# VH-VL binders against Large ribosomal subunit protein mL67 (mhr1), part 8

Target 1, 175 residues: Large ribosomal subunit protein mL67 (mhr1), of Schizosaccharomyces pombe (o60147)
Amino acid sequence: MLEKNKYLYIFRHIQTNQVLLSQGNVLKKTALFQLPYPLQKPVAPNGMRPAKLRKDHWVPLLKVEFPNESMFQSVFMQLLNYRKYRSVQPLTSDLLKLPIPVRRRKIMRQEVPNTIADLADILNKEKFPENSVRLQLSDKSDSEYADWPPSVQIDSEEIKLSRGFREKTTVDEAR
Key: E = the ipSAE of ESMFold2; O = the ipSAE of OpenDDE; V2 = 0.75 times the mean of E and O plus 0.25 times the DockQ between their complexes.

## First folded at step 18 (VH-VL; framework fv_lerdelimumab)

Design S1 (from Q1 with light chain R90W; at its last look DockQ between E and O 0.69; V2 from the best seeds 0.00; counts 0 for: pae E 3.5 > 2)
Fold by ESMFold2, look of step 18:
Structure S1 (fold): chain C 175 residues (1-175), chain A 121 residues (1-121), chain B 109 residues (1-109)
Amino acid sequence: as target 1 above (175 residues)
Amino acid sequence: EVQLVESGGGVVQPGRSLRLSCAASGFTFSRYGMHWVRQAPGKGLEWVARISYSGSKTYYADSVKGRFTISRDNSKNTLYLQMDSLRAEDTAVYYCAKGGTFYSGYYFDYWGQGTLVTVSS
Amino acid sequence: SSELTQDPAVSVALGQTVRITCQGDSLRYYYASWYQQKPGQAPVLVIYGQNNRPSGIPDRFSGSSSGNTASLTITGAQAEDEADYYCNSWDSSGDWSYVFGGGTKLTVL
């Protein structure tokens, strides 16, 4: 059988800084369901969940290579659960005192640091071998939202692609 | 094993400045975020500031934001707290604390013994 | 920032069980960490995560959580357990902060 996926891809929205997790190097439209939605009759929320996926608005944040598919699936599921938990919990008293537009901007601005912290929390819990998990970021300073376990090797080279995780090559065009 | 030693405390008048240092040993200092936590006489613990492992990210409690600056020198294994525009309510024992790896939460696994800062007229 | 609320004082008879509680909105996301502070000393981590003990902490210390409440339980309290106990949590819902409860003075009778 074909090689099983062992890569986690994380995207950031260029304007809102919201985050989407992906099993593939290209976002599927269903990824939008990771973003919060109003509890009453579904409507597209202004500034929190877009009605459609605009792939040109989502850029690489980071990529993680795991030792194998099983480890990838475990971490991916845990990370999705952390994000769902955050999306449905009551807001703090301090946030509720803010005007709604300011509150939403502040919440969305924290998605990058919170997602990176959650990833590191999961990796610190997991007992992976030293240097067995490779982390590459578009902005290496984003790794500083967390402290990383010895299992994580942070790539010295940043992701240089501005749109998605694939380079445009003749091989890629043939696929 | 792990040691954190604070210094630079003393008595100072309101409006003046003071710089605290924390010498770290027994762990790879440059791999961990560091914190300052304070305790006013007869009061509880209050988190003051955090700095990321290389120093590029800093965080402050609202009570000190704009007046205090956390910094580090990884070549000297030293954490600093520059305290400007000091007020009487800044009177406290200041602890240097190491953040640990976290599991569904964050914790401070090692603490120094603290250095006393007294702000009085 | 959010608040963490602790009762200011509790008492326990020697050898009995006591529970110290901590309540706040941030505890819906994360487990509390718990710190013991004896007079004139720096705080010492006693519980992190839900129920992890650092090396050197007796197994009579345990932690639990439900909803927005965390608890530190001392089963079979000893005289040396008399101290102030603080909970702490990371508040990551807005700008990051690290919030302590007001502390609970434990008296072992």
Scores: ipSAE 0.390, ipTM 0.769, lowest interface PAE 3.5, mean pLDDT 84
Fold by OpenDDE, look of step 18:
Structure S1 (fold): chain C 175 residues (1-175), chain A 121 residues (1-121), chain B 109 residues (1-109)
Amino acid sequence: as target 1 above (175 residues)
Amino acid sequence: EVQLVESGGGVVQPGRSLRLSCAASGFTFSRYGMHWVRQAPGKGLEWVARISYSGSKTYYADSVKGRFTISRDNSKNTLYLQMDSLRAEDTAVYYCAKGGTFYSGYYFDYWGQGTLVTVSS
Amino acid sequence: SSELTQDPAVSVALGQTVRITCQGDSLRYYYASWYQQKPGQAPVLVIYGQNNRPSGIPDRFSGSSSGNTASLTITGAQAEDEADYYCNSWDSSGDWSYVFGGGTKLTVL
């Protein structure tokens, strides 16, 4: 039996550029637990991990299509591990030189390129079959943060964004 | 076999411009980020610039920002470095290098033999 | 930009083991890559992704990391291993730049 394609969506916050991983095109509240706290004090402000999910504040960053559940799960779990690893690392001396508000903003702004780079690294490590993974981005230029292995086919068409933190589809347009 | 061949080096006066080229072969050029790395005589390696695989993003070392421009022509498998407002401290062997990523790490797996740029009055 | 520091020079007796260490903030987050450079030649990648060897690199070369350090180890140094060695890493300052260590000159005695 042929397995169904599995989709990984990564969403970004429209103001802070924080990122959340989603199993599907609809972001769930539980995704907020992905947001890390920095290791060093002070504790991250509420803005780094909102108490509530504001759907209108999140838009799709990229979409990854996998040919099966196994490949999806492998990459998904590794992405989470990468994120967790970064969250528990001490701040660099360069960051420590910055005022706390500036530091926090800089850390958050790095989440998008870091996540993209992580995805590329993971996919490079996995050595999946050529063109077996399809990557689509809301902004094609975001793919330029990293080099991608032959297993990844980058779509020339960008994701169509819709408010309510999901991809805009033809069905949505008809509603 | 992967080959990178730099050209365009020479002797120039301060304030002048020079354009370097790097001809690539043996791999799918359009899939990889490319870099320029330089080495002053008797000194260490210094990263200069990176260009993404499509050419849409470029990054520069602070020492050359605003003066150097990295570009590429994927149809010609060629990397370029436009160097403007050259200074004496820009004197170095300039290498083009192929980039790669692996599990939270970056590397340069292939290097050209370099081309010498000498900036002197 | 972040900095990577290396000892400027180390020596090793023929057949013995030597470790070259690189230190910097970036190494807390990213794996180092290592390059060998012989006089008058271009650098050659010898280790990447902590402990991966490109094709053609002898197995006496190995890599490791700890904290904010990365190390290149040559187990059973050969005469041809005499060279300059550079570490490299992604810059953790947020500019998506790259940084090289100052280089270590290895002398084989």
Scores: ipSAE 0.523, ipTM 0.839, lowest interface PAE 1.1, mean pLDDT 89
ESMFold2 (binder alone), look of step 18: mean pLDDT 90; pTM 0.937

Design S2 (from Q1 with heavy chain G100S, light chain S93Y; at its last look DockQ between E and O 0.63; V2 from the best seeds 0.00; counts 0 for: pae E 3.8 > 2)
Fold by ESMFold2, look of step 18:
Structure S2 (fold): chain C 175 residues (1-175), chain A 121 residues (1-121), chain B 109 residues (1-109)
Amino acid sequence: as target 1 above (175 residues)
Amino acid sequence: EVQLVESGGGVVQPGRSLRLSCAASGFTFSRYGMHWVRQAPGKGLEWVARISYSGSKTYYADSVKGRFTISRDNSKNTLYLQMDSLRAEDTAVYYCAKGSTFYSGYYFDYWGQGTLVTVSS
Amino acid sequence: SSELTQDPAVSVALGQTVRITCQGDSLRYYYASWYQQKPGQAPVLVIYGQNNRPSGIPDRFSGSSSGNTASLTITGAQAEDEADYYCNSRDSYGDWSYVFGGGTKLTVL
C-alpha cells in the first residue's frame, strides 16, 4: 500500500498549559479558535484566547502517526468534541470559592493530562489494528496519564525539537 | 482470567508500619495503572492511591499523603503499598484494583479479595 | 475535595424496579461507575461510562446520567441483588484523585 501516513500534532502553551490540536506540523492562526471565550470576563477558567498566535510560545506536546486519513479524521474530530464538552460545563461551587489566580492554576494543571486521557480513551474505543498507531511525546512520562490499547506503539524516543515539529535544516542548526 | 491477590495485612499498634502486596495474573500487568482502595469496618469504599503503568507517576488521597507509598515491580507482576505512621482510622480491608478509563470516566474493572489491616493499641 | 452523595438505604419488592442515585459536581465532568458489594466480598463493577455493562452482568442492570446526577436502575429485582451499591468518579477538583459515594444498601423484600 502506498498511502501517505497522516499525523496529529498537539501543542502546549509554555505558560498557561493550554492545548492546541493541529493537522499540520506548524500551527495556523485559526487554531486559536479552539480556545474558549470567557463566559464571565473576570473569570476565564482555561485562560483567555491570545490576541495573536505567538509560535514561540507553543511547544510540541505529542505527535500521533496514523496509517490513513480515515483513522486520523475520526480521532481528530472526536478529540475536538471532548474538548468542547469540557469547555461548556459550568464552574463548580468549590472552584468559585477560590481566588481567581488559584482557580486558574488548578484548571491549568488539568489541561495536558485531560488531553492525553481523552486521546487514549478514543484510541481504546476505536479498536484499531495492533501497533497501527505510533505515539511520540516530548516528555514520555506524560504517556503515564493513561492506559494505552494494543493498537498504540509508544515511541521510546522523545520529540527532540525545542520549537515546533519541523526538522531543523543545516542553516537552522548553525543558528 | 484476571486475578489479584492481596497479602501482608495484620494487627499493628499505632505509629507502626506494614507493607501490603498484590500479586497479579491473567493480564499484561505492565500496561495498566493500579490502585489501592480501602474499606473501614461497616463503612464505605475510599480510594487510597494510584500508580501509572511503568510506576513513574503516583497519586494519593489526602488522608494518606506523606505516610503511604505505592510502588510496583513489573518483573514480578506485583503491586505494593508501604504504610507508615499507621493510625486507628487506617483500620480497613485494603483492596488491590485494576483501573481503566472510558469517555473521560474512570472505573475499577477487577478487584482482589482484600487484606485486613487492624490498627489498635 | 468533591463528594458523591447517595441515599443510605433503598428497598424494592421482589420483581419490581428500583433506582439508586448518585449526585455530585464531578459528574458534570466525568461519568460515574457503579459497584455491587455483598457482605464479606469484594466489590464488583456492574455499570461503567453512562450505560455499559461488563460481561457477566445481567441485563436488568442499567445506568443513566443527567447533569450532576447518575442513576443505577435494576428492573425485575432478584433476591441476589440485595447488596451495597457504590458510585465512583474522578475528582474534578483534585490532582487526579477518585471519589466514591457513601453507598446505598439495597434490600429486596
Scores: ipSAE 0.369, ipTM 0.744, lowest interface PAE 3.8, mean pLDDT 83
Fold by OpenDDE, look of step 18:
Structure S2 (fold): chain C 175 residues (1-175), chain A 121 residues (1-121), chain B 109 residues (1-109)
Amino acid sequence: as target 1 above (175 residues)
Amino acid sequence: EVQLVESGGGVVQPGRSLRLSCAASGFTFSRYGMHWVRQAPGKGLEWVARISYSGSKTYYADSVKGRFTISRDNSKNTLYLQMDSLRAEDTAVYYCAKGSTFYSGYYFDYWGQGTLVTVSS
Amino acid sequence: SSELTQDPAVSVALGQTVRITCQGDSLRYYYASWYQQKPGQAPVLVIYGQNNRPSGIPDRFSGSSSGNTASLTITGAQAEDEADYYCNSRDSYGDWSYVFGGGTKLTVL
């Protein structure tokens, strides 16, 4: 019994470079819960968790195609866990030596590459079948932040940027 | 079987240049970042440089930045290290290592046997 | 660049358990990998991630982490385990650079 393909979208904030995971090609307001609440310092320059989702501030970073729901859910949950883990870690001494604005910028710059690395790590551990996972990026160079196992097929074609969502295609899920 | 074979080492005078090569086999070379790691005689391991899977991104230790250039030819499954303005402190066994991604970082799952570079007047 | 520190030398009796610890700020954010090096040989990966062993590495090798530390544990040390052990992690200060610990010489008594 074959399941339909499942798609993971990862979005990037155009200003802060924060990252949101989406189970579809359109961001939902519930995705904001992925962002840390400003209970711990440092706080992101524009707040770590906005009160409302501004879809126009987010662009697709990458799309991952899975052959089934099980694989998707496994990777999705692990990505969330990785993010949570980082959010609760104390700042390093090196970071603390930096002025707050510089520190914040440095942290924010790492979200995208860290997310890519997380994804690669998860996929490396899962040991999925060869070429069973398809990765497409808005900027193919972002894939350079990681090493990719045989299970991952990196698409040569970049995804088109669309704020807040990627329009549905014949192969993409509606949500 | 994964194999990494370094070559190009030798004795060179300070200020001179040397180019190392690493021939890779047994894995899809073009999908993995590659690294150079060196070890001075009787000393510990020192990371030198990394190059991304396509070669579009390179990273260097501060000790070699501006002097060393890492590159690769995926069509030949070969990694290179161009070493310019060599210094005595660059004397070391140079290892090429295959990178693999783990949680927000890489580990080196395969290493070559290394090639010795001696910088002396 | 960030630093990883290791004890320069440790000893263990044959069949006993030894823990080699690595400490550094980078370890708060990144898992350490561990490498074994015997004289005249290239390093060999023995542990990566939290507690992952490559194929061919005995199960007596294990890894753990806590705070800004990572540890390699050998449960039931064998004579062939005598070697230098290095920890490694991503550099927390540099941009996608990497750093090794100073290495620990393990002597099996």
Scores: ipSAE 0.118, ipTM 0.737, lowest interface PAE 3.1, mean pLDDT 87
ESMFold2 (binder alone), look of step 18: mean pLDDT 92; pTM 0.945

## First folded at step 19 (VH-VL; framework fv_lerdelimumab)

Design T1 (from S1 with heavy chain S104H; at its last look DockQ between E and O 0.68; V2 from the best seeds 0.00; counts 0 for: pae O 2.7 > 2)
Fold by ESMFold2, look of step 19:
Structure T1 (fold): chain C 175 residues (1-175), chain A 121 residues (1-121), chain B 109 residues (1-109)
Amino acid sequence: as target 1 above (175 residues)
Amino acid sequence: EVQLVESGGGVVQPGRSLRLSCAASGFTFSRYGMHWVRQAPGKGLEWVARISYSGSKTYYADSVKGRFTISRDNSKNTLYLQMDSLRAEDTAVYYCAKGGTFYHGYYFDYWGQGTLVTVSS
Amino acid sequence: SSELTQDPAVSVALGQTVRITCQGDSLRYYYASWYQQKPGQAPVLVIYGQNNRPSGIPDRFSGSSSGNTASLTITGAQAEDEADYYCNSWDSSGDWSYVFGGGTKLTVL
């Protein structure tokens, strides 16, 4: 009888600010499929996929604890759908005025604020019980990209673990 | 009942400054981002600025960036707009507005009555 | 562009149906919200999230969208519906902005 996951983990790329969603505390290489891929041309105007997963380039952005797996699965699937739908939309004329490298960089830099806003939009739409969803961020000011429903409790403590969500061993006496 | 009441409008000359206030009641002010939206005489609505719920994130329309500063005091349930280097084209009724989201959309569900700012020689 | 385009004016006979349109690139992802403004008054939200009505807005107001176009429909227009109507959309493709259309003056004949 396997335990059911109720945690959403979100990672940010340290250089590009692209975002990856994860069901687990460690990124799997298949997570890269969440990013747009150039078909038969160089990087698409509205997205870019790195050639390989460099785990040292992805740091924690936030972690969400849901009351149960069903709620986690619903939110996770919706969030993936939001990102996919956004990735196929035509660029605005303001973005099309920009040189391609500048345009690409500007689009990727919006992935953090847009993902956080999308998460909050989903949570505001869903009718979860008050204080039933715990949100923890690496930078608490990132919660300010959105207005959160009463169901969300923002943890006062930031994620302090570099390069991952795993805690360090606390055995600091001699070994 | 949600209420937003703007004040601080008036007549000023170009290059001068003016500070608008918006008193909020009927909702938990510190939980929501707030906006200023303006309307020049005989013209349409123009979004001016947004501030996040604690004030750490601010956003401005290109037409006011660098000249206007949005701020808030959550202990007084008050939103502010500091308008510097005013120009004739800033003449408008300024509305305080509360925003929200719903599935791929954004809306302004509550508006104040507006306060008139006139910039003229 | 991040602008939203509306016809400046439309007319409808009392009791008839009218459609007010709003076009822009951001509407392919974000649904418009719609605002009614009567002379000397603040705007009032009438439609959001495609076709949701705030409490107190009559059933005769509805919204729809297709491609880069959003529409506000008033079925059975009444004299009190005479107003200016604005659409708004969130543009999050670059630095965030909240774009209004130029407005449409509805005249009820």
Scores: ipSAE 0.641, ipTM 0.835, lowest interface PAE 1.8, mean pLDDT 86
Fold by OpenDDE, look of step 19:
Structure T1 (fold): chain C 175 residues (1-175), chain A 121 residues (1-121), chain B 109 residues (1-109)
Amino acid sequence: as target 1 above (175 residues)
Amino acid sequence: EVQLVESGGGVVQPGRSLRLSCAASGFTFSRYGMHWVRQAPGKGLEWVARISYSGSKTYYADSVKGRFTISRDNSKNTLYLQMDSLRAEDTAVYYCAKGGTFYHGYYFDYWGQGTLVTVSS
Amino acid sequence: SSELTQDPAVSVALGQTVRITCQGDSLRYYYASWYQQKPGQAPVLVIYGQNNRPSGIPDRFSGSSSGNTASLTITGAQAEDEADYYCNSWDSSGDWSYVFGGGTKLTVL
């Protein structure tokens, strides 16, 4: 259990590219609270927070291994704060000029790169020991959205997780 | 000591092509995004293009999109800017710059001395 | 693309304090970086993040942010501080592009 406590998993929605943070490799229902409530101000696009968690709609984006739980918690909380900060900021004039559906798509497309950039910014600030943080991505190219400090070692292999939870095993592959 | 040295600038006619190079040293080149920034004579700075640390992602200003191509060779610690279909308004000193991110911000912490590109008939 | 606006010129008496302000929608989401450029020279990073100074930059340079604005403050201006100053930020409206302010010419009197 101690091993799981030092792992950050980030999932993306297969259709909307929304992002959820997870402690451990299994999405919890409470993760949905990370998403904006549709009626909150500033007004979020409709359907940004689904009523129910469909784990099969979420795929792993990346996995981060920290040296310990404390470092994990620090980064995790900061990520949430970054997200919250953006969510309460007024929309830019340019975005307001766009039709609502177009605006929604544009905002959602930015969630993945924004989250990755946030992670990089946080890690750059934290100044963890060299190669002490291991980053593995489902798509290694996603790491290209940001520059990473020496503390981060980007795994050469892509993450192999099933949708919504746990690493793929031989049994899973046989399905 | 970090050094960025641009080359390849010169005088060229409109519609022609030019390729700029930037030789980098003093840091792990392959770990950082790189940029081109230009400055027309007597004018301000204009961001032109960015390339990710591995080169897999590139981004361009609208003013150069479709005409300029940013690339890099990490084995040679060199950044490139292929400029096609050059216009008079592309006349500028072109700087290569090293990028960095830090807590909700982006910065260019090192710059070359620039190379002058003049597009004139 | 998003725009960052700066006053084209400001002046400060030697030893006094001056603030150069940058305004734009992008600054609501991202901190600005600031660059000093002297005639015939390449830009030099002086402030990044909210208030971080690179090595070699005097402590009289400081940064701040509020709403859709970012500011560079020089406390105790020196003659050598006379230069053009540019702000920069992520472009919030673009596809991961960057935007510079128009620049501010600082004259030290």
Scores: ipSAE 0.154, ipTM 0.751, lowest interface PAE 2.7, mean pLDDT 87
ESMFold2 (binder alone), look of step 19: mean pLDDT 90; pTM 0.937

Design T2 (at its last look DockQ between E and O 0.81; V2 from the best seeds 0.00; counts 0 for: pae O 2.6 > 2)
Fold by ESMFold2, look of step 19:
Parts: sequence; structure tokens; C-alpha cells
Structure T2 (fold): chain C 175 residues (1-175), chain A 120 residues (1-120), chain B 109 residues (1-109)
Amino acid sequence: as target 1 above (175 residues)
Amino acid sequence: EVQLVESGGGVVQPGRSLRLSCAASGFTFSRYGMHWVRQAPGKGLEWVARISYSGSKTYYADSVKGRFTISRDNSKNTLYLQMDSLRAEDTAVYYCAKGTFYSGYYFDYWGQGTLVTVSS
Amino acid sequence: SSELTQDPAVSVALGQTVRITCQGDSLRYYYASWYQQKPGQAPVLVIYGQNNRPSGIPDRFSGSSSGNTASLTITGAQAEDEADYYCNSRDSSGDWSYVFGGGTKLTVL
């Protein structure tokens, strides 16, 4: 099962800093269901789900290379559980006192650091072999939101954004 | 084993400065975030500051923002707290603490503390 | 508020069970960790990640959480358990800070 690698891709919204998790380097429209706000009905003040996936608004945040499917699935499921747990918690009284736009901004600006911290917590808990997991970020300073176990090797090269709407390259953002 | 040894405490007048050091050993210092936590005489614990593993991100309690600066030198395995514009309410034992992630975030090792007294 | 609230003092008879509680909004989002401090000594981690014990901590110590409340339970309290106990959590305010409870002084009778 260590014969081929599996990748976790995490995307960030360029304006809101919301985060989406993906098994591929192309976001599927169903990824939007990770956001607590229903697609067609704005129901909750914390988090907003766009009506459609705008691929030009979502850029790579990081990717994680696992040596096998079992490790990937364990980490991916736990990350989804962390996000789901956080999304169903009642808003605090301090947040409820804020105007809705301010409240949303405060909640959303923590998505990136929280996701990175969640990932690090999971990787520390899993006790994977030394250097078995490769982490690559679009901005290496984002690794500083967390402490990383010996199992994680942080790639020295940052992920570069694709110019995804070039006339001669129509799939360079796709998996 | 893991050791954290604070130094640099002492008696100082209000408005003056003091720098604390924490020498770390027994673990890979550059992999972990570090903290300062203080305890005023007869009082509880108060978190003061955090610094990320490389030193690029710092965080402070509201009570010390703008006056205290946390820093680290990973080549010397040393954590620092620069305390400027000291006030009487800064009088406390200052602990150096190692952070880590494992089922959440917590302080798994603490130094013995160094006393800072702001008086006169 | 992001404050963590603990009862200032509790007592337990030797060999009996005691529960120390910690309440605050941050505990809805983040696990508490628990620290024991004896007079003149540095704090020592006793429980993390809800119910994990560091090496060397007796199995009579356990933790739990529900809603905005975390609890430290000592089953079969011993004389050496007499100490101050602090809970700690990350602050949910979004400023990446940490908060301690006010502490609970445990007296073993």
C-alpha cells in the first residue's frame, strides 16, 4: 500500500480566506457543501456558501503527500470532522453582538490558521514514520501557525499559482 | 530530558526595562512554539506571549501588547522576553513553557520560573 | 467573554472522588488542558486533549468535556494530590491567545 502516493489539496478563497479540502487539484462543485451556509439559502451568520464555484477565486493553500491511501483517508476524515465540529457550535454571545458582516469576517479570517493547526494536531497524533509526509505551501510562512512532528517534511519550494485562464492552457489547474 | 531554565529576573523600578532568557535543552527547540506564562504573588497563572517555531509569528496578551516582545534564537536554543515600560502589576514569577500539538495544544514542559519585582 | 471560570476551592476526603470544573465559551471550540501546581513549584501538565495523561501521571486523573465545561476528576484522592489546579484553553476570540482559569485549590482531608 506504500507503492503509490496520495495527495490532499487545500484551497483558500482569495477574498474571504475560507478553506476547502479536496482529494484532487481541481475543486469539484460538491466541495462547496463543506461550507456551513446552504448553497441557495443563506441560513447561518457564520460562514457563507457561494451560489456557484468560481474557480478563479480559489487558489492553492497547501498540499500534503502521503505514502499511501490509508494515511490519506485517516487525515482527510479527521480534518473534515474538525471542520464539521466547529461549524455546528453555537455562536458565542460576543460574536452574536456584532453586525453580521463583521461577525462573518472574524469567523472567516480564522479558517486558514485553524485548518493548518488542525492538520498539525492530526499529524502529531497519528505518529507517522519520520519524513513520510511531505507538506508544500503556497506561502511558507503559513506553516508557522503550527508545530510539525518529525513525520512532516516541509518542502522548500512554494506552490506557484497557475495562470489558469490562458488561451493555450485550459487545464493547468485541473487534476 | 527536557529542561527549561529561566534567568534575568530581578528588582526594577516602574518604567524601566528587563530582559528574560530561557535556556532550552533535551528536545529539538526549533520544532516547537514557546510561551511565557506569569503568576503574580498569591494569584493564578496568566498567559503572556507565544512565539512560533521559527520566530516569525508572535502573539501577546492584551495586558502586555506594545510593551513586551517575545523572541527566540534557535541557534542558541534560547527564548527571550523583552519587557519595556514595566508596571507594578507586572510583578510576577515568569515561566518559560514549551508548547506542543497532540490532541489539541498544551504546555507539556515548564521552567522553574524567574521572579520579576517592579517596585519603588 | 473568553474567561475560564473555576471554583476557587474544593475539598475531598482521602480516597474519595473529586471533580474540578472549568467553564467558558472557548471550551466549545478547543480542548482544555489541566495543570497541577504545588506550593513553590512550577505547574505540571496532568491532562491534555480532553482525557490524555502524560507519562508519569497516575490513572486516577481523568478529564472530560461537554458543551462549554471541562472537568478534571481525581478518583481515590491521595494526600499528594493537594495542590492548585488550573485549566487552560485557546481563546476563541480569534486573536490566537490562551486563557487560564482562576485556579482551584484542592484540599485533601
Scores: ipSAE 0.527, ipTM 0.789, lowest interface PAE 2.3, mean pLDDT 84
Fold by OpenDDE, look of step 19:
Structure T2 (fold): chain C 175 residues (1-175), chain A 120 residues (1-120), chain B 109 residues (1-109)
Amino acid sequence: as target 1 above (175 residues)
Amino acid sequence: EVQLVESGGGVVQPGRSLRLSCAASGFTFSRYGMHWVRQAPGKGLEWVARISYSGSKTYYADSVKGRFTISRDNSKNTLYLQMDSLRAEDTAVYYCAKGTFYSGYYFDYWGQGTLVTVSS
Amino acid sequence: SSELTQDPAVSVALGQTVRITCQGDSLRYYYASWYQQKPGQAPVLVIYGQNNRPSGIPDRFSGSSSGNTASLTITGAQAEDEADYYCNSRDSSGDWSYVFGGGTKLTVL
């Protein structure tokens, strides 16, 4: 459970590319409330917020290891604030010209790069010690959406793509 | 001290190609995204292209998309702009600019620019 | 692409305050940065983010934002402040592209 204290996991939906933040490698049902739009349909591809959390529909986007829980909490809260701010902004004229389904898809496609950029911006402002934050991505190229401060060490190894992330069990540790 | 020095500008006929270079020093080049920005004579600034810190991602203005290619060699601390199918409207001073994230994205350092003139 | 609009020219008396405003949909979502350009010179960053000044920029320069607008304010204009000023932000209509305002020529009287 030590991992839960200092690890940030960001998940993306395999179909919609929506993003959820998580403390630890297990998504909680309450994570769905991070999505700014109301429930429409049970399946995520047909709605902005799924009725149920299907863990098997979410894969890790990135993992961030912080030196301590305090640093984690600070960054986590800031990320949520960034997301909230964007969600309440009026739609641009360009978006309003698009059909609703197309508009929604376009907005959702921006979630991954926006979240990564937000994280980088936050970390640049925090001025943590050099190489004190470790970043792993499922796709290393996703780190290219932003410039990273010296506090961030990008791992050469990518996080394994695994649907339905769960807590480590005795069986998992033996593998 | 951060320095950006553009080169490769000159006079070229329409339809021809030209390659610009930007030599960077005074910072860890491989950690920052880089940009090209141009300015036609007597006109305003126009963003042209961006390349990520490793070069894996590139972005272009609609006006140059499909004709210009931004690239970089981090081992040489050099940024490039390959300009193909040049047009008269591409005539401008071309600046290389360093990108930075801190409470938003901005260009904290600029080169002195290199002039590209496209004329028949 | 999204656009940022600026007044093409403004004037200010020496020692007085002037505000240069930038307007566009992108500014609803992204901070603006401001650049000063004097004749024959490259642009210089003067304001970024939420009212941040780079080292070497006088404290008479300040930035603000509201809705779809961003503003650069010079409090106590000096003769050397006469220049073109450009705002910049991400392009909200494009994929991680950027856009400049048309520029504002500031004359110090």
Scores: ipSAE 0.193, ipTM 0.759, lowest interface PAE 2.6, mean pLDDT 88
ESMFold2 (binder alone), look of step 19: mean pLDDT 91; pTM 0.945

